# Ledger of designs, part 284: miniprotein binders against q9h3h3

Target 1, 235 residues: q9h3h3
Amino acid sequence: EDGFTAEHLAAEAMAADMDPWLVFDARTTPATELDAWLAKYPPSQVTRYGDPGSPNSEPVGWIAVYGQGYSPNSGDVQGLQAAWEALQTSGRPITPGTLRQLAITHHVLSGKWLMHLAPGFKLDHAWAGIARAVVEGQLQVAKVSPRAKEGGRQVICVYTDDFTDRLGVLEADSAIRAAGIKCLLTYKPDVYTYLGIYRANRWHLCPTLYESRFQLGGSARGSRVLDRANNVELT
Below, E stands for the ipSAE of ESMFold2; O stands for the ipSAE of OpenDDE; V2 stands for 0.75 times the mean of E and O plus 0.25 times the DockQ between their complexes.

## First folded at step 21 (miniprotein)

Design WM1 (at its last look DockQ between E and O 0.88; V2 from the best seeds 0.74)
Fold by ESMFold2, look of step 21:
Structure WM1 (fold): chain B 235 residues (1-235), chain A 85 residues (1-85)
Amino acid sequence: as target 1 above (235 residues)
Amino acid sequence: DREELIRRFERLVRRAERLLRRAEEALKRGDLEEAEELIIYALMALKLAKWIAEMLGDPELLERVEELVERAERLLEEVERLKRE
């Protein structure tokens, strides 16, 4: 985990995306079936590569829930990637602003709130809450990684359709908190993922746009959402 | 898109209303910590709904939000009072 290079991590991410996903699709599946599905496929027990003793016997890249209103639209990813290559040779500075403009131009606007949890009850409970929020229409789409052989932390991704819509990103944070999620959340626009820009990138870009911290006690109750680029609290 | 903002406003208001009903139910069971938590979630949703109402410049929508905020604040005061008992 800590010993892997950026190239190795990128290859693992691509493999997971390309392997089969376990999907509960509210557009075609009655909501009354959700609880049974969640019980059958808890993310702490679904294995990345299949295990005779696990719920899945074949590899699983992701476990996902699609909401009633989910409309898949990645935008012009090919055009984005071509423009990215051109930008790198152009002499223009590579900044968060230029990436934002590329994303807007090519309509690659989706992003996601991320939470990292160890396998176990807390992960499974958090995922169940998120999945229910998606099926109830409070969130559009979410996915969670399966258990890896090495036993590291797993990730829940809760998607929004436009990272430039700051209020919409905060609306998703509100829905996540209402599902009972109290841990740290970080927000990453998909443009960084499609361009292979991770934390340890050669441009020293920060793919995390927002952080959300939640408190119940004291005078600062609720989410405290920090804009990482401007070091400004939004809430 | 004004119609989309109105849909988002309505979603947030419905979320807040459901959360407040759940908070009232938790309060009746005596689960004061759960009630407080749910009220906080409702106020978070109402803050966002208020921002949308302000963006739309619609006093009717703003009035709806303020009525729900008053309801949430009354419930929070009751929870705090009961926690002292």
Scores: ipSAE 0.755, ipTM 0.920, lowest interface PAE 0.9, mean pLDDT 88
Fold by OpenDDE base, look of step 21:
Structure WM1 (fold): chain B 235 residues (1-235), chain A 85 residues (1-85)
Amino acid sequence: as target 1 above (235 residues)
Amino acid sequence: DREELIRRFERLVRRAERLLRRAEEALKRGDLEEAEELIIYALMALKLAKWIAEMLGDPELLERVEELVERAERLLEEVERLKRE
């Protein structure tokens, strides 16, 4: 039982968004500096609150890499939230389709592949692979959580511009796999985060739209992406 | 948008070609594990490219993907042969 309630993880994620980020921006920084930056700020050693002996002396919310094609577009999050409150007050049924329509209407279409890894070499290696893929233009943007005091799993988030674009979601999965990532991936739209839809929500909505599993050996080679809403394999 | 799909197709094909070249280099070094992984990654990209080509109904794009798939499969067979030796 990963003791962190979905609510605690959400609160921590929101708090982390308000703290300073360590960012490598490929739009302004030469790609040749990436390896030195990765060596300076390995995610397993960067601490959330700037503990003594960490690479960071101040609190860090996220470590992020921005690709050359990265353009921050958050859409109308305030309008989305207002519409969501009105919908809840109406007593109308809330479905994944409802959330999709709200997201489209307010242009809140971003989503992310998520992977959870224990602190250590495997995490740092995974992050380095993702960061390189972002700088090379295979991915647009990624972030990783710093090390928590409790030594819990860290999360790498790899973003896509549109969770309704199945091809784009699958392309990102393929790029993540090509970066050497073999663990379980889950895909979550940002609209679900903005609306407070987490695990065990009162509407029984699954916050994960897609799941990706990877295998190198046997009859099932490569990545298998499952549409969780429809229980259909997309690959 | 058809033009965007074509751009995505071309990116996937370029990725696959790069991965296959790296796989060939890994084979030359005797790194069979790396070669196999790279080929699998190429096949994943080619699968998406094939899907796009099918959506576009473009036989020329399909042919280009099929040629690369055949190349990837030949390399994979070579890796498998060398692993058995």
Scores: ipSAE 0.643, ipTM 0.873, lowest interface PAE 0.7, mean pLDDT 91
ESMFold2 (binder alone), look of step 21: mean pLDDT 88; pTM 0.874

Design WM2 (at its last look DockQ between E and O 0.93; V2 from the best seeds 0.84)
Fold by ESMFold2, look of step 21:
Structure WM2 (fold): chain B 235 residues (1-235), chain A 85 residues (1-85)
Amino acid sequence: as target 1 above (235 residues)
Amino acid sequence: DREELIRRFERLVRRAERLLRRAEEALKRGDLEEAEELIIYALMSLKLAKWIAEMLGDPELLERVEELVERAERLLEEVDRLKRE
C-alpha cells in the first residue's frame, strides 16, 4: 500500500498478465463443461509457478471465465498514456476529474469489483459462484489469482465495461451478491492501473471509486454501496 | 440506449423471479436463513430494475416490478414472523 509496495504490485501484475492464463470461454465451450473445469482448477490449488501436486504443471498468471457476450476492448491505452505524460508536464492540476476525462477521451472505460479471500474452500466456492454467474450471463468476465507459494489472500476481479455507468456498476454488485458473496467489495477503474496510480501515489488520488458492504440484519438489508468521492450511499 | 436499458431491465427481473421461486422452496423446507438471503438478493435486483423502468418512463414495466416487490416483501415478512417463533 506504500510506494514501494505499489510498484512491486504493478510489476507482479504485469508479469502475471504475460504468463499463460487458464480460461473457460463460454463463447466456445458448452456451459455443461463448467463444473468439471472448476473442479479441475480450484484457485486455492492452482499455483503461480506450477508447484508439485498442483493441477497445473506450468506457470499460471490468472484463472479466468469469459461470458458469451465478452468482447475485449481496452480502448486507446497508448493515447491515454501519452496524454497522461503531456498532462504531467503541462502545469494543469491533476484531479479525479482529470483522470475521468482522460479515460472518457481515450475510451479506457473498464473497471472491476475486487474481493480478497484466503486460500481454501471459501475462496473456491466464491469463485465457482462468480464463474457460474458469468456463464449464465449475469456478469461479463471475471478472473482470480492463483495461489502464491507463501500463501496470503487471493483476489477475484469482476469486470464491468464502463465505470461511468454507475447503474451498470451497481448491477454487477447485485449479481456478485446473488452469487453468495458477502465480503467487502471495492471498485477500481482500469484507467488508474494503466497509468500506474495506486493508493500511495504522489497526487493523493484515491483509485477506489466505490465500496460495497453486504448486510443481513438490522433495518438496512442488502448491499450498501458508498461513493468514495462524494461520501454518499448509492443504494 | 433504450434497447440496452430494456435488455438490462429484463435480465434483472428474470433474476429476481428465479430468486423468489428459490426463496419459496427454501421456506417450504424451513430454511429461513436461505430464504431471507434469496429474498434480499431479489429485492436488490428489483430496486435496480425499478430505477431502469423509471428512466424509461414505462408504466407497464413499473407495474411488473411493483408486483414482484410486493411478493418479495410478503415473503420477507413471513420469514421475519417465523424467526420470532
Scores: ipSAE 0.774, ipTM 0.924, lowest interface PAE 0.8, mean pLDDT 89
Fold by OpenDDE base, look of step 21:
Structure WM2 (fold): chain B 235 residues (1-235), chain A 85 residues (1-85)
Amino acid sequence: as target 1 above (235 residues)
Amino acid sequence: DREELIRRFERLVRRAERLLRRAEEALKRGDLEEAEELIIYALMSLKLAKWIAEMLGDPELLERVEELVERAERLLEEVDRLKRE
């Protein structure tokens, strides 16, 4: 049982968003500098609060890589939150369809594939693969959490522009797999984060829309993506 | 948007072609594990490309994907043969 409540992880993620980010921006930085940047700031060594001996002296919220086609578009998050409060007050049933409609209405459509890895070589290698895929234009944007004092798992987030575009979600899965990532992936829309919908929420909503499992051996080679809401395999 | 679907198709196909070339190079080096992984990644991309071609109803795009799938499958059969030896 990873001792961190979903609420604690959410609070930490929000706090991390407010701290400085270490960013490699492929729009302004030559791709040839990526390897030196990755060597300078391996995510297993970058610390959340800039501990002595870490590559960072100051607090770091996230380590991120922006691709050439990256354009930040958060939509109308404030309008989304206001509509969500009004909906809760109305006592109307809240379903995944309700959240999808709110997201569409307010143009809050971003989502992310998530992978959790222990600090170490496997994490740094996974991050390097993802970062390269972003710089090569196979992915748009990714971020990884820095090392926490408690030595917990770090998370890599790989974003897609539209969680309602199933093809785009699958394309990102394919690109992540092609980067050498074999672990379990889960897909979460950002709207669920903005509305405070985490594990064990009062509405019994699953915050994960998709899961991806990868296998090389046996009769089932490749990635299998499951739609969690409908319990249907998409691949 | 048809043009966007075509752009996505072309990106997937280019990825698959690159992966297959790398798989062929891995085979030449005798790295059967790397070759297998690269072929599987290519097939994943080609599966999505096939879906796009089907959505577009474009027989030329379908043919291009099928040719690449056949190439990938032949390489995979070779890898599987060499792993049994």
Scores: ipSAE 0.838, ipTM 0.943, lowest interface PAE 0.5, mean pLDDT 92
ESMFold2 (binder alone), look of step 21: mean pLDDT 88; pTM 0.872

Design WM3 (at its last look DockQ between E and O 0.91; V2 from the best seeds 0.83)
Fold by OpenDDE base, look of step 21:
Structure WM3 (fold): chain B 235 residues (1-235), chain A 85 residues (1-85)
Amino acid sequence: as target 1 above (235 residues)
Amino acid sequence: DREELIRRFERLVRRAERLLRRAEEALKRGDLEEAEELIIYALMSLKLARWIAEMLGDPELLERVEELVERAERLLEEVERLKRE
């Protein structure tokens, strides 16, 4: 995917954040209602703009599940952005360490595991597994993109509170795997999204900090998590 | 924070125990593939629990992890035996 495609997808994701969300909130809704909710709003059938015959008549930005321990805290995003602009103006070198320090300073520490799946049963099944894991308290919060008109892959995002907590990132990976997810996972801090750091950015920063691959057979059973910045396996 | 690490440890251990119980049930049903997957998921959780126990320097927590790992390995050996028959 070229930089233009990455920027376009990012713009679409930001636009989707402004549209209504379909939310299952485990803090206010009994867990026993989750299966009915999943059946009502399968991600492969929920459409971005509320197409005729879809479960939704209105535009939907995201489908989300909030766990019992979910607390929305985005930190000081405005301060982060101002500091980022000042840094760019200064001409100082920008490194992954710089971004980490900015994120820490402004308390913008959230990150997410990402998986991309084609619309269909496999996506809906994966989402159902993740949603159950969230409601059961194994994960805090997750969201999935609705179906686009042109089709294409949908994305499931599973959040962690702190991208600097390697153990927390690995715990989320283990929970995702335990939910039956076997595909490639990539981990991205939200700070990279807020600062417009996508694929092929001018600073040559990799927006993906971690990559997880899962294997059932052979000598290497389980999840392998790679630190992409250091090219080191964490598992 | 030590208390938070302990909470995280306990969550991982509870997950592993649940997965191992489900694996035993899958074995009883003759679903060897499901049993194997569940055991692998349990071992992943136990690996992280071990790391926490090591960080805490707590031998009792290490022992609890080791007992569960041994249980998981015995179940995996049984699955592998049954797959060869």
Scores: ipSAE 0.835, ipTM 0.941, lowest interface PAE 0.5, mean pLDDT 92
Fold by ESMFold2, look of step 21:
Structure WM3 (fold): chain B 235 residues (1-235), chain A 85 residues (1-85)
Amino acid sequence: as target 1 above (235 residues)
Amino acid sequence: DREELIRRFERLVRRAERLLRRAEEALKRGDLEEAEELIIYALMSLKLARWIAEMLGDPELLERVEELVERAERLLEEVERLKRE
């Protein structure tokens, strides 16, 4: 964790994307097989690089579950990246509004709710809940990182189709909470990921668009979802 | 897209109905904390379903949501009453 930089994060993400994924695909695999698959591949035990003592013998970049309605659609990522490069050389200001417009123009609208958890029961239980929600049609697609280091945090990503559809983002938050997840969630549009824009970027852009905080007790029970760009609560 | 909104509405309502049935079962077992949690999740889903029904302008969908909200609120009142006992 020490010495982790934006360049290091981008390189690790690229390497993980290129390695094989472990996928439960509800479009081709009966839902009744999910529990056995989850038991075979708990994210706290699946290792990034493989070894004889783990469930996987080969490197694993991601563990993923695809829902029945999952239709891969990254949009015009190449056009987006070209337009981004041109914008950077144009001298025009780079703002969240220009990134939003680039994403809309190139139909790169997907985004994801993120949660970071330490390896162990809590991570495996959270992932199982999310995976079941995906297979039963409450969520479309999710992935979780494998274990790369003892005690290192892992991430669960829960995708939505359109970060500009605030209601749809809230629907996904509600499904995540109904799966029993009470921790802080942050939402990052994929446009930021495809352009390599992370928290400490040189443009001072905030790649976290929404935050969700959950309370069971008190006067305001449920999720409180904040729009970070406008500092407005959606719920 | 009206058909997509109706699918999203039905998903949210179905989720809420399942959560309320589970809450009722938890209440029968005396698991008051579990019941409360499930009712809260149901109400979250119903709030979004109400939003969709309003966007569709469909009084029949709104009535379905309000009936479930009333059921959820009755269950929550019962749980809170039992916690005080």
Scores: ipSAE 0.761, ipTM 0.923, lowest interface PAE 0.9, mean pLDDT 88
ESMFold2 (binder alone), look of step 21: mean pLDDT 89; pTM 0.878

Design WM4 (at its last look DockQ between E and O 0.92; V2 from the best seeds 0.83)
Fold by OpenDDE base, look of step 21:
Structure WM4 (fold): chain B 235 residues (1-235), chain A 85 residues (1-85)
Amino acid sequence: as target 1 above (235 residues)
Amino acid sequence: DREELIRRFERLVRRAERLLRRAEEALKRGDLEEAEELIIYALMSLKLAKWIAEMLGDPELLERVEELVERAERLIEEVDRLKRE
């Protein structure tokens, strides 16, 4: 049982969003500099608060890579939150369909594939693969959490522009797998984050829309993506 | 948008072609494990490309995907042969 409540992890993620980010921006930085940047700031060594001996002296919220086609579009998050409060006050039933409609209405459509890895070589290698895929234009944007003092798992987030575009979600899964990542992936829309919908929420909503499992051997070669809401395999 | 679907198709196909070339190079080096992984990644991309071609109803795009799938299948058969030797 990873002792961190979903609420604690959410609070930490929000706090991290407010701290400085270490960013490699492929729009302004030559791709040839990526390897030196990755060597300078391996996510297993970058610390959340800039501990002595870490590559960073100052607090770091996230380490991120922006692709050439990256355009930040958060939509109307404030309008989304206001509509969500009004909906809760109305006492109307809240379903995954309700959240999807709110997201569409307010243009808050971003989502992310998530992977959790222990600090170390496997994390740094996975991050390097993702960062390269972003710089090569196979993915748009990714971020990784820095090392926490408690030595907990770090998270890599790989974003897609629209969680309602199933093909786009599957394309990102394919690109992540092609980067050499074989672990379990879960897909979460950002709207669920903005509305405080985490594990064990009062509405019994699953915050994860998709899960991806990868296998190299046996009768099942490749990635299997499950739609968790409908319990249907998409691949 | 048809044009966007075509762009996505072309990106997937280019990825698959690159992966298959790397798989062929891995085979030449005798790295059967790397070759197998690369072929699997290519097939994943080609599966999505096939879906796009089907959505577009474009037989030329379907044919291009099928040719690449056949290439991937030949490579995996070679890997499997070499693993048995």
Scores: ipSAE 0.822, ipTM 0.936, lowest interface PAE 0.5, mean pLDDT 92
Fold by ESMFold2, look of step 21:
Structure WM4 (fold): chain B 235 residues (1-235), chain A 85 residues (1-85)
Amino acid sequence: as target 1 above (235 residues)
Amino acid sequence: DREELIRRFERLVRRAERLLRRAEEALKRGDLEEAEELIIYALMSLKLAKWIAEMLGDPELLERVEELVERAERLIEEVDRLKRE
């Protein structure tokens, strides 16, 4: 039953990855064009399959912004997946430490902060802030899902290069907050995504490594970032 | 790695400086809630910059961070006082 859910999520993620993306690439596009692009393609109005009245007439898998310094390097994903299959048939235990080591061995080190927002002004405003942070060099790359159906939540993914670099993950949290984002953030290493390991998985692995909660009032103002594996606060 | 840590430090410090200037402008306009938010974002950035300066063992970088932290703390105290009035 849990395997069914994980297999469906992996298939949906693969389909979106393979469909066309709407990309603002700061490496080849002047920053002065960003505001017009954001106004043309708000994520609350860009539809997954190109509904009538949408700014897009074709399917869109993701809306993305690549920063000036973005250097795409997914690592050895094919080797990772092969080693994962071998591990599953070996009889050895599958643990969070095993996944971490696979990721390190195959250089699949990227991860992402995630936020889920309902369609509308709040989502579009949050995305615009993140996109500007990427173009300004505060973040390297981000993407947001298009609108799939009325009332459905959408996700903004903000990537970091190396989930083992805790300070770098905290730097990204700080940049996200400085863009005005106050909601709960969760952090997932890409190794879990490439292997199709989601919350309700067969191995009872927890793909959320960190949680970030933001508070304005009181004496403890700022982000509170929790390491889920060790139940310790990093901030 | 040292060169990259210095780049990360400079990015965090420049962000904090911009946020503090914006906070000071918001304070002049009487926008106390906006000023408070900007100061908090600056302090978050400076906390991480301080960690990097400590990893580098560079007292000049640490002094730069501490000066900005003091500026931010004076501003947040000013905001808190004005909200009480």
Scores: ipSAE 0.782, ipTM 0.926, lowest interface PAE 0.8, mean pLDDT 89
ESMFold2 (binder alone), look of step 21: mean pLDDT 88; pTM 0.866

Design WM5 (at its last look DockQ between E and O 0.89; V2 from the best seeds 0.76)
Fold by ESMFold2, look of step 21:
Structure WM5 (fold): chain B 235 residues (1-235), chain A 85 residues (1-85)
Amino acid sequence: as target 1 above (235 residues)
Amino acid sequence: DREELIRRFERLVRRAERLLRRAEEALKRGDLETAEELIIYALMALKLARWIAEMLGDPELLERVEELVERAERLLEEVDRLKRE
């Protein structure tokens, strides 16, 4: 097994989390200022380390929008991590149910819908739609990665409070679609992120809980959301 | 949490109502593609609102949802009719 791959990805995520963030906080900033802020900091132009010609001169880990009702609560992450280490030495099986139970026990229940887009107009337009949905109260919190020096796709993360609340996860999908987003969405509980469990992990766990596909034409118009663990359509 | 479910229901219904008003405006302009998209988004929100109304066992909430679903379906039929022409 290669735990190095999962540990390496977790370390890279922590580095971005620790750098400064560009934040529009609807709890302290009037909604009328949002469009100017979006124009100042389009995610396709904000660079990870402040490249020449960027709107930012300092490193940026994330660009984020906090909604009016945003109340930060990451849960007992330290207890979660300690219990995870103990579990790995206990001889008990490590399954998706194991991770779900750890998340519930330690109240680390948040999760996120993810979309990956290349830098450019589509990314900036999608982010603007999501940011407006957050400020309008249709979504709670979202963030988008800045442009990396090597280039490549960027990610928009749209958070929900409780990955075990299927209805709430579907409500967020509906709000994302209403913002005009038609691409593939995948949903990952934060417990996997805090434990450094990515696609290439030694336990063969799949951190993606749901997939959402949107169709406009045909007889099946709307979102089709698949539960990856049970191969069951929720919608 | 009954109060929380009611808040989520009301948010979904308000979103659907707003989307349907925007769809009606798009239809008046002849923008059938935009009207269709907005109606679909409204129906997605109403499906979730119906789920909440069913969980609550509240026939008044369910009636509110079904009235809006009927309105949305009539608009979608009108859009489909105009696109066939």
Scores: ipSAE 0.782, ipTM 0.930, lowest interface PAE 0.8, mean pLDDT 89
Fold by OpenDDE base, look of step 21:
Structure WM5 (fold): chain B 235 residues (1-235), chain A 85 residues (1-85)
Amino acid sequence: as target 1 above (235 residues)
Amino acid sequence: DREELIRRFERLVRRAERLLRRAEEALKRGDLETAEELIIYALMALKLARWIAEMLGDPELLERVEELVERAERLLEEVDRLKRE
């Protein structure tokens, strides 16, 4: 039980969003430069606070790759938060359906596939595969957390534009798998992050909508995506 | 949006075709593991393409998917044969 409370991880994620990002932007940078950039800033070596001997001298919040079709649209996050506070004050029941409706109303529809990997070659290789998929237009945007001092697992986030578009979520899973990623994936809407809905929240809401497992060989070859809310396999 | 679904379909089909070509190249090199993985990735893309074709009710799109699935399955059978040798 790696003792990082969901709250600690959330606080770290928020703090990381405020620090400088290392970004490869495929809209402005030729794809031919990606390999040199990946070699310069391997996620397993980039440190959160710019430790001596790291590729970065300054603090880094995230390492990110933007695809050609990437358009930052966060929707009305402030309106979402205000509506959420009002809802909590009303004492009305809060369900996954409520959160979905809030997200739709305020156009906060982004979500992400998450994978957690230990620092090292496997992480850097996974990130390189994802980064190429983004630059090739198979994915829109991805980010990876830098190495923490405590040596904990790093997270790769692969975004989709709309968590309510099941097909889009499945397309992203397929693209991630095609990039050579075989680990467990979980899908989390950004609305859950903005509203502070983490593991063990007071509403007993599952913060992950989908889970993807991949198997090579045997009778079950490929990716299996589970809708966790309905406990139904989508694939 | 029908046009967006068609665009998604075409992207998935192009991905599958590229993966199958790479799988054939891996087979020629005797890299059976890589070939198998690439075929599986192609089949995943084709599964999604099939769903789109079904949603659109377009028999021509379904036929295109089926042809690619058959190609993928034949390649997978060849990989499985070569692994048993």
Scores: ipSAE 0.640, ipTM 0.871, lowest interface PAE 0.7, mean pLDDT 91
ESMFold2 (binder alone), look of step 21: mean pLDDT 89; pTM 0.880

